# Miniprotein binders against b1l550: the designs that were tried, part 30

Target 1, 279 residues: b1l550
Amino acid sequence: MRLPEELLERARDIHSEAPSHRIKLDRVGSFGLKVPVEFKGFLLLAEADVWVSLPEGRRGVDLSRQVEAIYELSNPPKDPFSLCREAAISLLEKLNYADSSGVSIRFDAPLQDGESLKYYGVEISSIASDEIINKIRVEILGMTACPCTAELIRAYKSSEIAATHTQRSLGILEVSTKAEHPDPDKLASIIERAMSSPLRTYTKRPDEGGLVIRSLSNARLAEDVVREMIHLFLEEFGHLPEDTHILAAVRSMESVHMHDIYAERSFSLDEIRKEISSH
Short names: E, the ipSAE of ESMFold2; O, the ipSAE of OpenDDE; V2, 0.75 times the mean of E and O plus 0.25 times the DockQ between their complexes.

## First folded at step 19 (miniprotein)

Design p3 (at its last look DockQ between E and O 0.89; V2 from the best seeds 0.00; counts 0 for: pae E 1.6 > 1.5)
Fold by ESMFold2, look of step 19:
Structure p3 (fold): chain B 279 residues (1-279), chain A 111 residues (1-111)
Amino acid sequence: as target 1 above (279 residues)
Amino acid sequence: SPELIELIRRAARLLRLALLILKYLGDPEALERAKKYLEEAEEIIERLAEEGDPELLELVDKLAKLLELLARALEELKKLGNPDAIEEAKRLLREAYELIRELREELRQLE
């Protein structure tokens, strides 16, 4: 149904009024938008959030202009990093009362896995004010093998049993920087290399056996997975600005427990360098 | 006066938008948008200069300097792929960034 246009002349413009409580808001936005993106030759359906700051003197955001900022840029589909950056600037162009804007885009990224594909989670953000701060979060599953149980079983009387519990573990790297977004494939590779072994889409039995043997040979505590992620990150991305902030984490679905184990470290590059140099 | 301060805020915002576009976007359509923002800011700055308000003279001079830096950066960026032009644009944009931050701080103090 379409309402009579005459009503526009009689209705108040609620959004442009002053609010009863003059309180600035940090993020007012439209969340869960579906947008197409082109990533590594794949056309993917991504989910996007867009927002702006709202000054104390304005009651609401012009939401149609807000969603217009990203939809105008999404056809034809383009790479999500360009879309994110361009939309963040477009929000400030379209909403002249906003002092800052932000865009988040999340999708499942394909990754070659032998003759098939596997996937990992990616969320990127660009936050614009007088400069742009870029964030990227990568999540990928791997396998961990418990070294404590492995040692106990090795010490068992016969020592003929080589075993420990293995489980899926979710590795997480999140980077916030003034530089361009780090390559998500490199972040995913860092997480996988920190695990006891990668997960595969499928394998034949001899290859599955090899994968299990690899994991037992690389048994790692969740804490040491996080430490290894940090070590590998510094090797690859130590050149980023010193105020770059990183979160490294793992959530392990420990197969012998009804609950998960979680380990996490956040740091800036200047902080971690000072910590390492003090040892 | 409140009207002149508002014109300064408008010009500063246009110059900030141009800075963001020049620093983070590189396509010809984006550069043309930046050019339009610089032209609009120039008109405001000329109006402010004609008013000649002595209390606002320093702010207007900063706007004019910022406009010059960004206009020069735009011209260097239009020299597609030239390494010397890219480095000169980066130098100009760094100077503009520092100036826009200083200007925004001074404008907050006028509230």
Scores: ipSAE 0.672, ipTM 0.886, lowest interface PAE 1.6, mean pLDDT 90
Fold by OpenDDE base, look of step 19:
Structure p3 (fold): chain B 279 residues (1-279), chain A 111 residues (1-111)
Amino acid sequence: as target 1 above (279 residues)
Amino acid sequence: SPELIELIRRAARLLRLALLILKYLGDPEALERAKKYLEEAEEIIERLAEEGDPELLELVDKLAKLLELLARALEELKKLGNPDAIEEAKRLLREAYELIRELREELRQLE
């Protein structure tokens, strides 16, 4: 049922009214939208959040215009990077009272694994004000082998390749930059290379054995993984602006404990370069 | 005058939109949108100049300078395929960004 237009003319515009308390809000928007995106030749259904700032003198945001902004740009489907930037600008155009806008798009990115597919989680964002800040978060699972237990078993049995416990670990890289979004496949590769071994969707028996042996020969603490992620990131993305902010983290689902081990480092490129140069 | 301050804020918002479009999009449709925003801002700036409020003169001058920078950047970006024009546009947009940041900070202090 559509209300008669005549009734709409009689109704107060609640959103344009003065609020009871004159307070600015940082983000007001629609969360959990579903939008199609094109990524690496795949058409994917992504989850999207869209928001704007709300000035102190306005009661509410016109949320319908926010939804229109992202869906107009999503047909035909395009890459999520362009969609984020274009939608962030469109939000400021459509909502002229907003000082800032933001778009976040989340999906599972396909990654080729032999004849099968594996995946990593990705969140692509753009925040617009006087300039656009681009953010990307990549999460991918890998495997770690414990070097401490390996050393204990080596001491006990005097073997070249010591048995140790292995676990699934989640690696995280989050990058915020005034440059273009970093390549998420490269970020995922950095995380996998920083772990003892990657995970495989499909393994034959010889491949599985080789994967485990590789992990045992490349045993790493959660702390080692984070440090390696940072090192590899600097090699690949050291050309980004110095004010680029990075979060590198790992969550290891330890197989010998009921709890997880977590390690992280937050830094700017300027800060970490100064730290490394001081050694 | 509160009315004149609101006009200044409106002009600044329009110029910021033009800056964002010129810097990050650059397709023909986007360039036309930017042109429209610059034209709207120009009309407001002309009105502000006619009012001649001595307390707002510096802000109006900054708006006019920002408009000029963005208009020149737009013209350079229309020169499709010329690397020198693209670099000049980038230079102009960087200068415009610094000026709009300064202007917005000054406007926040008036609140």
Scores: ipSAE 0.705, ipTM 0.879, lowest interface PAE 0.8, mean pLDDT 92
ESMFold2 (binder alone), look of step 19: mean pLDDT 84; pTM 0.864

Design p4 (at its last look DockQ between E and O 0.83; V2 from the best seeds 0.71)
Fold by OpenDDE base, look of step 19:
Structure p4 (fold): chain B 279 residues (1-279), chain A 111 residues (1-111)
Amino acid sequence: as target 1 above (279 residues)
Amino acid sequence: SPELIELIRRAARLLRMALLILKYLGDPEALERAKKYLEEAEEIIERLAEEGDPELLELVDKLAKLLELLARALEELKKLGNPDAIEEAKRLLREAYELIRELREELRQLE
């Protein structure tokens, strides 16, 4: 049922009214939208959040315009990077009272694993004000082997390859930059290379054995993984602006404990370069 | 005058939109949208100049300078395929960004 247009003319515009309290809001928007995106030849249904700032003199945001902005740009489907940037600008254009806008798009990114597919989680964002800040968060699972237990068993049995417990670990890289979004496949590769071994969707028996042996020979603490992620990131992305902000983290689902082990470092490229050069 | 301050804010918003479009989109349709925003801003700036408020003179001058930078950037970006023109446009847009940041900070202090 559509209300008669005549009734709409009589209704107060609630959103344009003065609020009871003159307070600016940082983000007001629609969360959990579903939008199609094209990524590496795949058509994916992604989850999207869109928002704008709300000035102190306005009661509410025209949310319908936000939804229109992202869906107009989503047909035909395009890459999520362009969609984020273009939608962020469109939001400011359509909602001219806003000082800032933002778009976030989340999906599982396909990653080739032999004849099968594995995946990593990705969140691509753009925030617009006087300039655009691009953010990307990549999460991928890998495997870690504990070096402490390996050393204890080596001491006990005098074996070249010591048995140790292994666990699934989640690696996280989050990058915020005024440059273009970093390549998420490269970020995922950095995380996998920083762990004891990658995970596989499909393994034959010989491949599985080799994967485990590789992990045992490359045992790493959660702390080691984070440090290696940072090192590899600097090698690949050291050309980004100095004010680029990075979060490197790992959550290890320890197989011998009921709890997880977590390690992280937050830094700017300028800060970490100074830290490394001082050594 | 509160009315004149609101005009300054409106002009600044239009110029910011033009800056974002020119810097990040750059396709023919986007360039036309940017042109429209610059034209609207120009009309407001002319009106502000005619009013001649001595307390707002510096802000109006900054708006006019920002308009000039963005208009020049637009003309350079229309020169499709010329690397030198693209680099000049980038330079102009960087200068425009610094100026708009300064202007917005000054406007926040008037609130």
Scores: ipSAE 0.635, ipTM 0.841, lowest interface PAE 0.9, mean pLDDT 91
Fold by ESMFold2, look of step 19:
Structure p4 (fold): chain B 279 residues (1-279), chain A 111 residues (1-111)
Amino acid sequence: as target 1 above (279 residues)
Amino acid sequence: SPELIELIRRAARLLRMALLILKYLGDPEALERAKKYLEEAEEIIERLAEEGDPELLELVDKLAKLLELLARALEELKKLGNPDAIEEAKRLLREAYELIRELREELRQLE
C-alpha cells in the first residue's frame, strides 16, 4: 500500500525536531549496504557503510538521503576509491546539518597468481569534514617458517635435515592519511614480501618444491615479519604526509600450537623516522 | 544579530562545500556544482556587507576573502590539465583551507 502524498504536508517532520536530550552524535548511518564496484576490470559486490555527524539540536538523520548518496553514485559501477570519496562529499551536500561524514567500502581484491587468481581483503574509507582523511586496511595470507625450530633441527646430530614447521600467517597493514589511498596491491605486495613465502592457489610439483625451499631459506618470526613490513612500507610510501598513521601486524596460525601468535606496531611517519634515526 | 550569524554560518558552509569539491573532485560537473555554491555564497556575503554590522565585520571580510580564493581556484582548474594552473589552484586551496578552519573555530566560539 502506498499512502497518499498529501499526508507529507500534514505530518510532523520528526527528524528536524529537537531531541528530548540535546546530545550530539558522532556517527549516525546506514551500515551493511551492498554496492557494485569496478576494480581492475572486475565487477565486485562490495559492502558499504555510510554515516554523518548529528548536531545536538537535531533529533534524527534523513536516512533515505544517506542511502541515496551512495547508490546514485554507484550506477554505473565505478572504482571504489572514487565512489568512497565522492559519496563522502555527497553526504555533506545532501545532509546540510552534518558537520562530518564518512564512507567505508569493503571487498575482496583479486590478484593474478600465475594462470589463476588469488585474493586479499580490502577496506577503504573516506571521512570528510574540512578536509578528507583516507583510510585503507589490507589483509593477505602468507607462509612463515619458524627459525627457532630450524636452528634446533640443524643442530640435531649435526643433521643435514633442512626442516621447520610452517604455517599460514595473516599480514595486516592499515594506513590513515590526508593523501590519496595507497595502492592496495602495493600494500599486499609489501606484506607478501615480508613473509617467508607467498601462498599460491595451486602449484605443479616442481614449483611446489621451489616454494618450500624459499620458505625454509627465508625463515622468519612473526616479529621479523612486522619489522620487514615496516621497512618495506617506508621504502614505498615514505613520501606520504608526516602525520600519516600506520598499523602493521601479523597473526600467525602456528602449526604446532592450538593458538595464534600476534605481533603489531602502530606509528606515525614522523614518529618512526625519529626512532630509526636515533640508531 | 541571530539572523545575521545564521547567514554567516550558511555562507561558510557553502564555501566549505566548494572547497571540498574543488580540492577532491575535478570533473566538469563537479566544477559546475562548486560554481553554484560560490554564487549562492556571494549573494549572502553581499547582503551581509550591506548590513554593515560592526560586530560581524571581521567575519564578513573573511568570508569575502575565502570567496575570492575559491573563485580564483575554480578559474585555474578550468584550464584543463595546465600544470602551472593546477599548482596555482593547489596554493589557493591551501590558503582557503586555513581560512575556513579559522572561520569555523570563530563561529563555534560564538555558539
Scores: ipSAE 0.693, ipTM 0.893, lowest interface PAE 1.4, mean pLDDT 90
ESMFold2 (binder alone), look of step 19: mean pLDDT 85; pTM 0.870

Design p5 (at its last look DockQ between E and O 0.82; V2 from the best seeds 0.75)
Fold by ESMFold2, look of step 19:
Structure p5 (fold): chain B 279 residues (1-279), chain A 111 residues (1-111)
Amino acid sequence: as target 1 above (279 residues)
Amino acid sequence: SPELIELIRRAARLLRIALLILKYLGDPEALERAKKYLEEAEEIIERLAEEGDPELLELVDKLAKLLELLARALEELKKLGNPDAIEEAKRLLKEAYELIRELREELEQLE
């Protein structure tokens, strides 16, 4: 049923009223939208959140304008970084009462894995106010091999058998910067290189053996992985603005325990450089 | 003069949107959108200057300077592919950003 148009002139515009409690809100928006994006030759279905700030004098947000802002820009599909940036600005244009806006776009990124594909998780954001702050989070699984158990087994059997427990570990890099978003493939590569070995979509037996040998020869604690991620990040992205903020983390699904182990470090580029130079 | 203060806030917002477009977008259609925001802000600034409120003079002068910086940046960006023009536009936009921060803080003091 379509209601008569003349009702619009009679009804109160609830959203434009002042609220009973004049309290500003930081984020009011539409979350969980599905939008198409083009990423490195792939057409992907991404999940997006859009929001704006809401001043103390406005009761509600024009939600249809928020949704319109991102869907207008997503047809035809474009790269998610351009979509994120353009939509964040469009939200401020369409919602003239907002002081800030934000867009987040999440998708699984394809990654070449020999003659196959694997993937990693990506979430990008652009927050617009007086400038744009760009954020990117990359998550990828790798394998870690425990050096503590390896040493204990060595001591028990005089190097006759090289063994330790291995597990999947989720590596996380999150970057917030005034510069353009770092390349997610480079972030994923940093995480994988910090692990004992990468995971593969599939392997034949000789390749599987090689993968296991790599992991044993590169045994690392979760703490070691986080430190290595930071080292590699500084080599690749040390040129970013000094106030760039990073979180490096690992969640290790320890195969011999009932629970996971988690390690993380957050820092600005300025902060970490001073810390390293003091040692 | 709450009406004049609201005009100042509206002009500042238009100029902030123009800054964002000029700094982060750059295609010809985006430059044309920025131009329209600058023209709308110019109309408001002319009305404020005609009013001549002595208590608001400093704020109006900052709006006029901000408009000038952004208009000059737009003209430089229209010189597509000129490295010196790109660097000049970046310099102008950086100065405009600093003015926007100053203006925002002064407007917050008006409560």
Scores: ipSAE 0.726, ipTM 0.903, lowest interface PAE 1.1, mean pLDDT 90
Fold by OpenDDE base, look of step 19:
Structure p5 (fold): chain B 279 residues (1-279), chain A 111 residues (1-111)
Amino acid sequence: as target 1 above (279 residues)
Amino acid sequence: SPELIELIRRAARLLRIALLILKYLGDPEALERAKKYLEEAEEIIERLAEEGDPELLELVDKLAKLLELLARALEELKKLGNPDAIEEAKRLLKEAYELIRELREELEQLE
């Protein structure tokens, strides 16, 4: 049932009214939208969040205009990076009372693994105010082998490659920058290389054995993984602006404990360069 | 006057949108949108100048300067394929960004 348009003339515009309390809101928007994106030759259905700031003198946001902004730009489907930036600007154009806008797009990114596919989680965001800040978060699973247990077993039985427990670990890199979004495949590669070994979607028995042996020969603590991620990130992305902010983290789903081990470091490129140079 | 302050805020928002379009999009359609926002801002700035409020004179002058910078940047970006024009546009947009930041800080102090 569609209400007669004539009723709109009689109804108060609730959103434009003065609020009961004159308080600015940082983010008001629609969360959990589904939008098509093109990523590396794949057409994917992504989840999207769109929001704007709300001034103290306005009761509500025109949410329909937010939805229109992102869907107009999503047809035809385009890359998620351009979509985020363009939609963030469009939100400010359509909602001219807003001081800031933001767009976040989430999906599983395909990654070639031999004849099969694996994936990593990605969230691509752009926040617009006086400038645009681009944010990207990558999450990918890997495997870690414990060096502590390996050392204990080596001490007990002399072996060149000591047995140890292995577990699945989630590595996380989050980057916020005034530059363009970093390449998510490169970020995923950094995380995998920081682990004891990558995961595989499909393994033949010889390949599986080799993967485990590699992991055992490259045993790393969760702390080691985070430090290695930071090191590799600096090598690949050290050219980004100094005010670029990074979160490097790992969650290890320990196979000998009921709980997970977590480690993280948050830093700016300027801060971490000063820290490393002081040694 | 609260009305004049609101006009200043509106002009500043329009100019900021134009800055973002010029800096990050730059396609022909985007440039036309930016032009429209600059024209709307110009009309507001002219009205503010006519009112002649001495307490707002500095803010109005900043708006006018910002408009000029963005208008020049737009003209340079219309010169498609000229590397020198692109570099000049980048310089102008950088200066515009600094001025917008200053203007925002001043407007926040009036609240």
Scores: ipSAE 0.729, ipTM 0.892, lowest interface PAE 0.7, mean pLDDT 92
ESMFold2 (binder alone), look of step 19: mean pLDDT 85; pTM 0.870

Design p6 (at its last look DockQ between E and O 0.97; V2 from the best seeds 0.78)
Fold by OpenDDE base, look of step 19:
Structure p6 (fold): chain B 279 residues (1-279), chain A 111 residues (1-111)
Amino acid sequence: as target 1 above (279 residues)
Amino acid sequence: SPELIELIRRAARLLRIALLILKYLGDPEALERAKKYLEEAEEIIERLAEEGDPELLELVDKLAKLLELLARALEELKKLGNPDAIEEAKRLLYEAYELIRELREELRQLE
């Protein structure tokens, strides 16, 4: 049922009214939208959040215009990077009272694993004000082997490759930059290379054995993983602007404990370069 | 005048949108949208200049300069495939960005 247009003309525009309290809001928008995107030749259904700032003198945001902005740009489907940037600008065009806008797109990114696929989680964002800040968050699972237990067992049995407990670990890289979005596949690769070994979707017996042996020979603490992630990131992405902000983190689902081990470092490229140069 | 201040804010918003389009999109359709925003801003700036409010003269001059920078950038970006034109456009857009930032700070102080 569609209400008669005549009734709409008589209704107050609630969104344009003065609020009871004159307070600016940072983000008002629609969260959990589903939008199609094209990524590496795959057509994916992604989750999207869209928002704008709200000035102190306006009661509400025209939410319908926000939804229109992203869906107009998502047909035909395009890459999520362009979609984020274009939608962020479109939001500011359509909502002239907004000082800033933002778009976030989340999906599981396919990653080739031999004849099969594995995946990593990705969130791609753009925030527009006087300039655009691009943000990417990548999360991928890997495997870690504990060096402490390995050392204890080595001391006990005197073996070249000591047994140790292994577990799944979630590695996280979040990058915020005024440059273009970093390549999420490269970020995922950095995380995997920083761990004891990658995970595999499909393993045959010889492959599984080799994977475990690799992890045992490359045992790393959660702290080691984070430091290695930072090191590898600097090698690959050291050309980004100095004000680029990075979060490197790992959550290890420890197999000998009921709790997880967590380690992180937040930094700017300028800050971390100064830190490393001081050694 | 509160009315004139609102016109200044409106012009500044239009110019900011044009800057974002020129800097980050650059396709033919986007360039046409940017042109439209610049034309709308120009009309407002002309009106402000005609009113001749001495207290707002500096802000109006900044708007006019910003418009000029963005208009020149637009013309350079229309020269498709010329590397020198692209670099000149980038320079102009950078200068425009700095001027917008300054202008916005001044406008916040008037609130």
Scores: ipSAE 0.688, ipTM 0.872, lowest interface PAE 0.8, mean pLDDT 92
Fold by ESMFold2, look of step 19:
Structure p6 (fold): chain B 279 residues (1-279), chain A 111 residues (1-111)
Amino acid sequence: as target 1 above (279 residues)
Amino acid sequence: SPELIELIRRAARLLRIALLILKYLGDPEALERAKKYLEEAEEIIERLAEEGDPELLELVDKLAKLLELLARALEELKKLGNPDAIEEAKRLLYEAYELIRELREELRQLE
């Protein structure tokens, strides 16, 4: 049933009223929207959140206009970075009371894996106020091998047993910057290179053996995986603005334990450079 | 005068949106959208200048300067990808960004 439009003239406009408690809100939005995106030749179904700030003098947000802002831009599908940026600006254009806006877009990104594809997690955001601040989070699985157990086994029968426990580890890089979003494939590559070995969609026995040998030859503590991520990040993205903020982390699903190991470091580029140069 | 201060806030917001469009969107359709925001802001700024409120003169002067910077940036961006024009536009947009932040802080202090 569609109600008569004439009611709009007689009903109170609840959203435009002042609230009884004049408290500004940082994020009022529509979350979990399904949007199509085009990424590196693939058509993907992404999940998006859109929001705006709400000043203390306005009771509510025009929620339909929020959804309109991103859906109008999502057909035909376009790359998620352009969609994110354009929608963040469109939110400010459509909702004239908002001081800031934000858009997040999440999808599984395809990555070449031999003759097949594998996927890793990507979440991008653009937050608009006086400028746009871009955020990207990449999560990808790799393999780690424990160097402590490897050393004990080596010492037991010095050159006869090359072994240690190996496990899947989830590597995480999160970047917040005033520059354009870093390329998610490059972030994923940094994470994989910091691990003992990449994981594959599938392998035949010779390739599987190679992965295991790679892992054993490159055994790393979770702490050192994080340190290597930071080192590789600085080599690739050290040109980003000095106030760029990074989180580097690994969650290792230790194969010999019932629990995970976690290591993390957050920093700004200016902070970490001072730390490294002081040695 | 709260009415005149609200006009200043409206013009500043239009210019901020124009800045965002010019800085982060570069296609011809976006440039035309930015131009429309600049024209609307110009009309408000001219009205504010005609009112001549001496207590608001500094704010109105900043709006006029901001409009000038953004209009010049728009003109440079229309030069079809000339590298020198792009660099000039970036310098103008950065100066506009600094001015917008100053203007918004001054407006908050009047609340």
Scores: ipSAE 0.743, ipTM 0.910, lowest interface PAE 1.0, mean pLDDT 90
ESMFold2 (binder alone), look of step 19: mean pLDDT 84; pTM 0.867

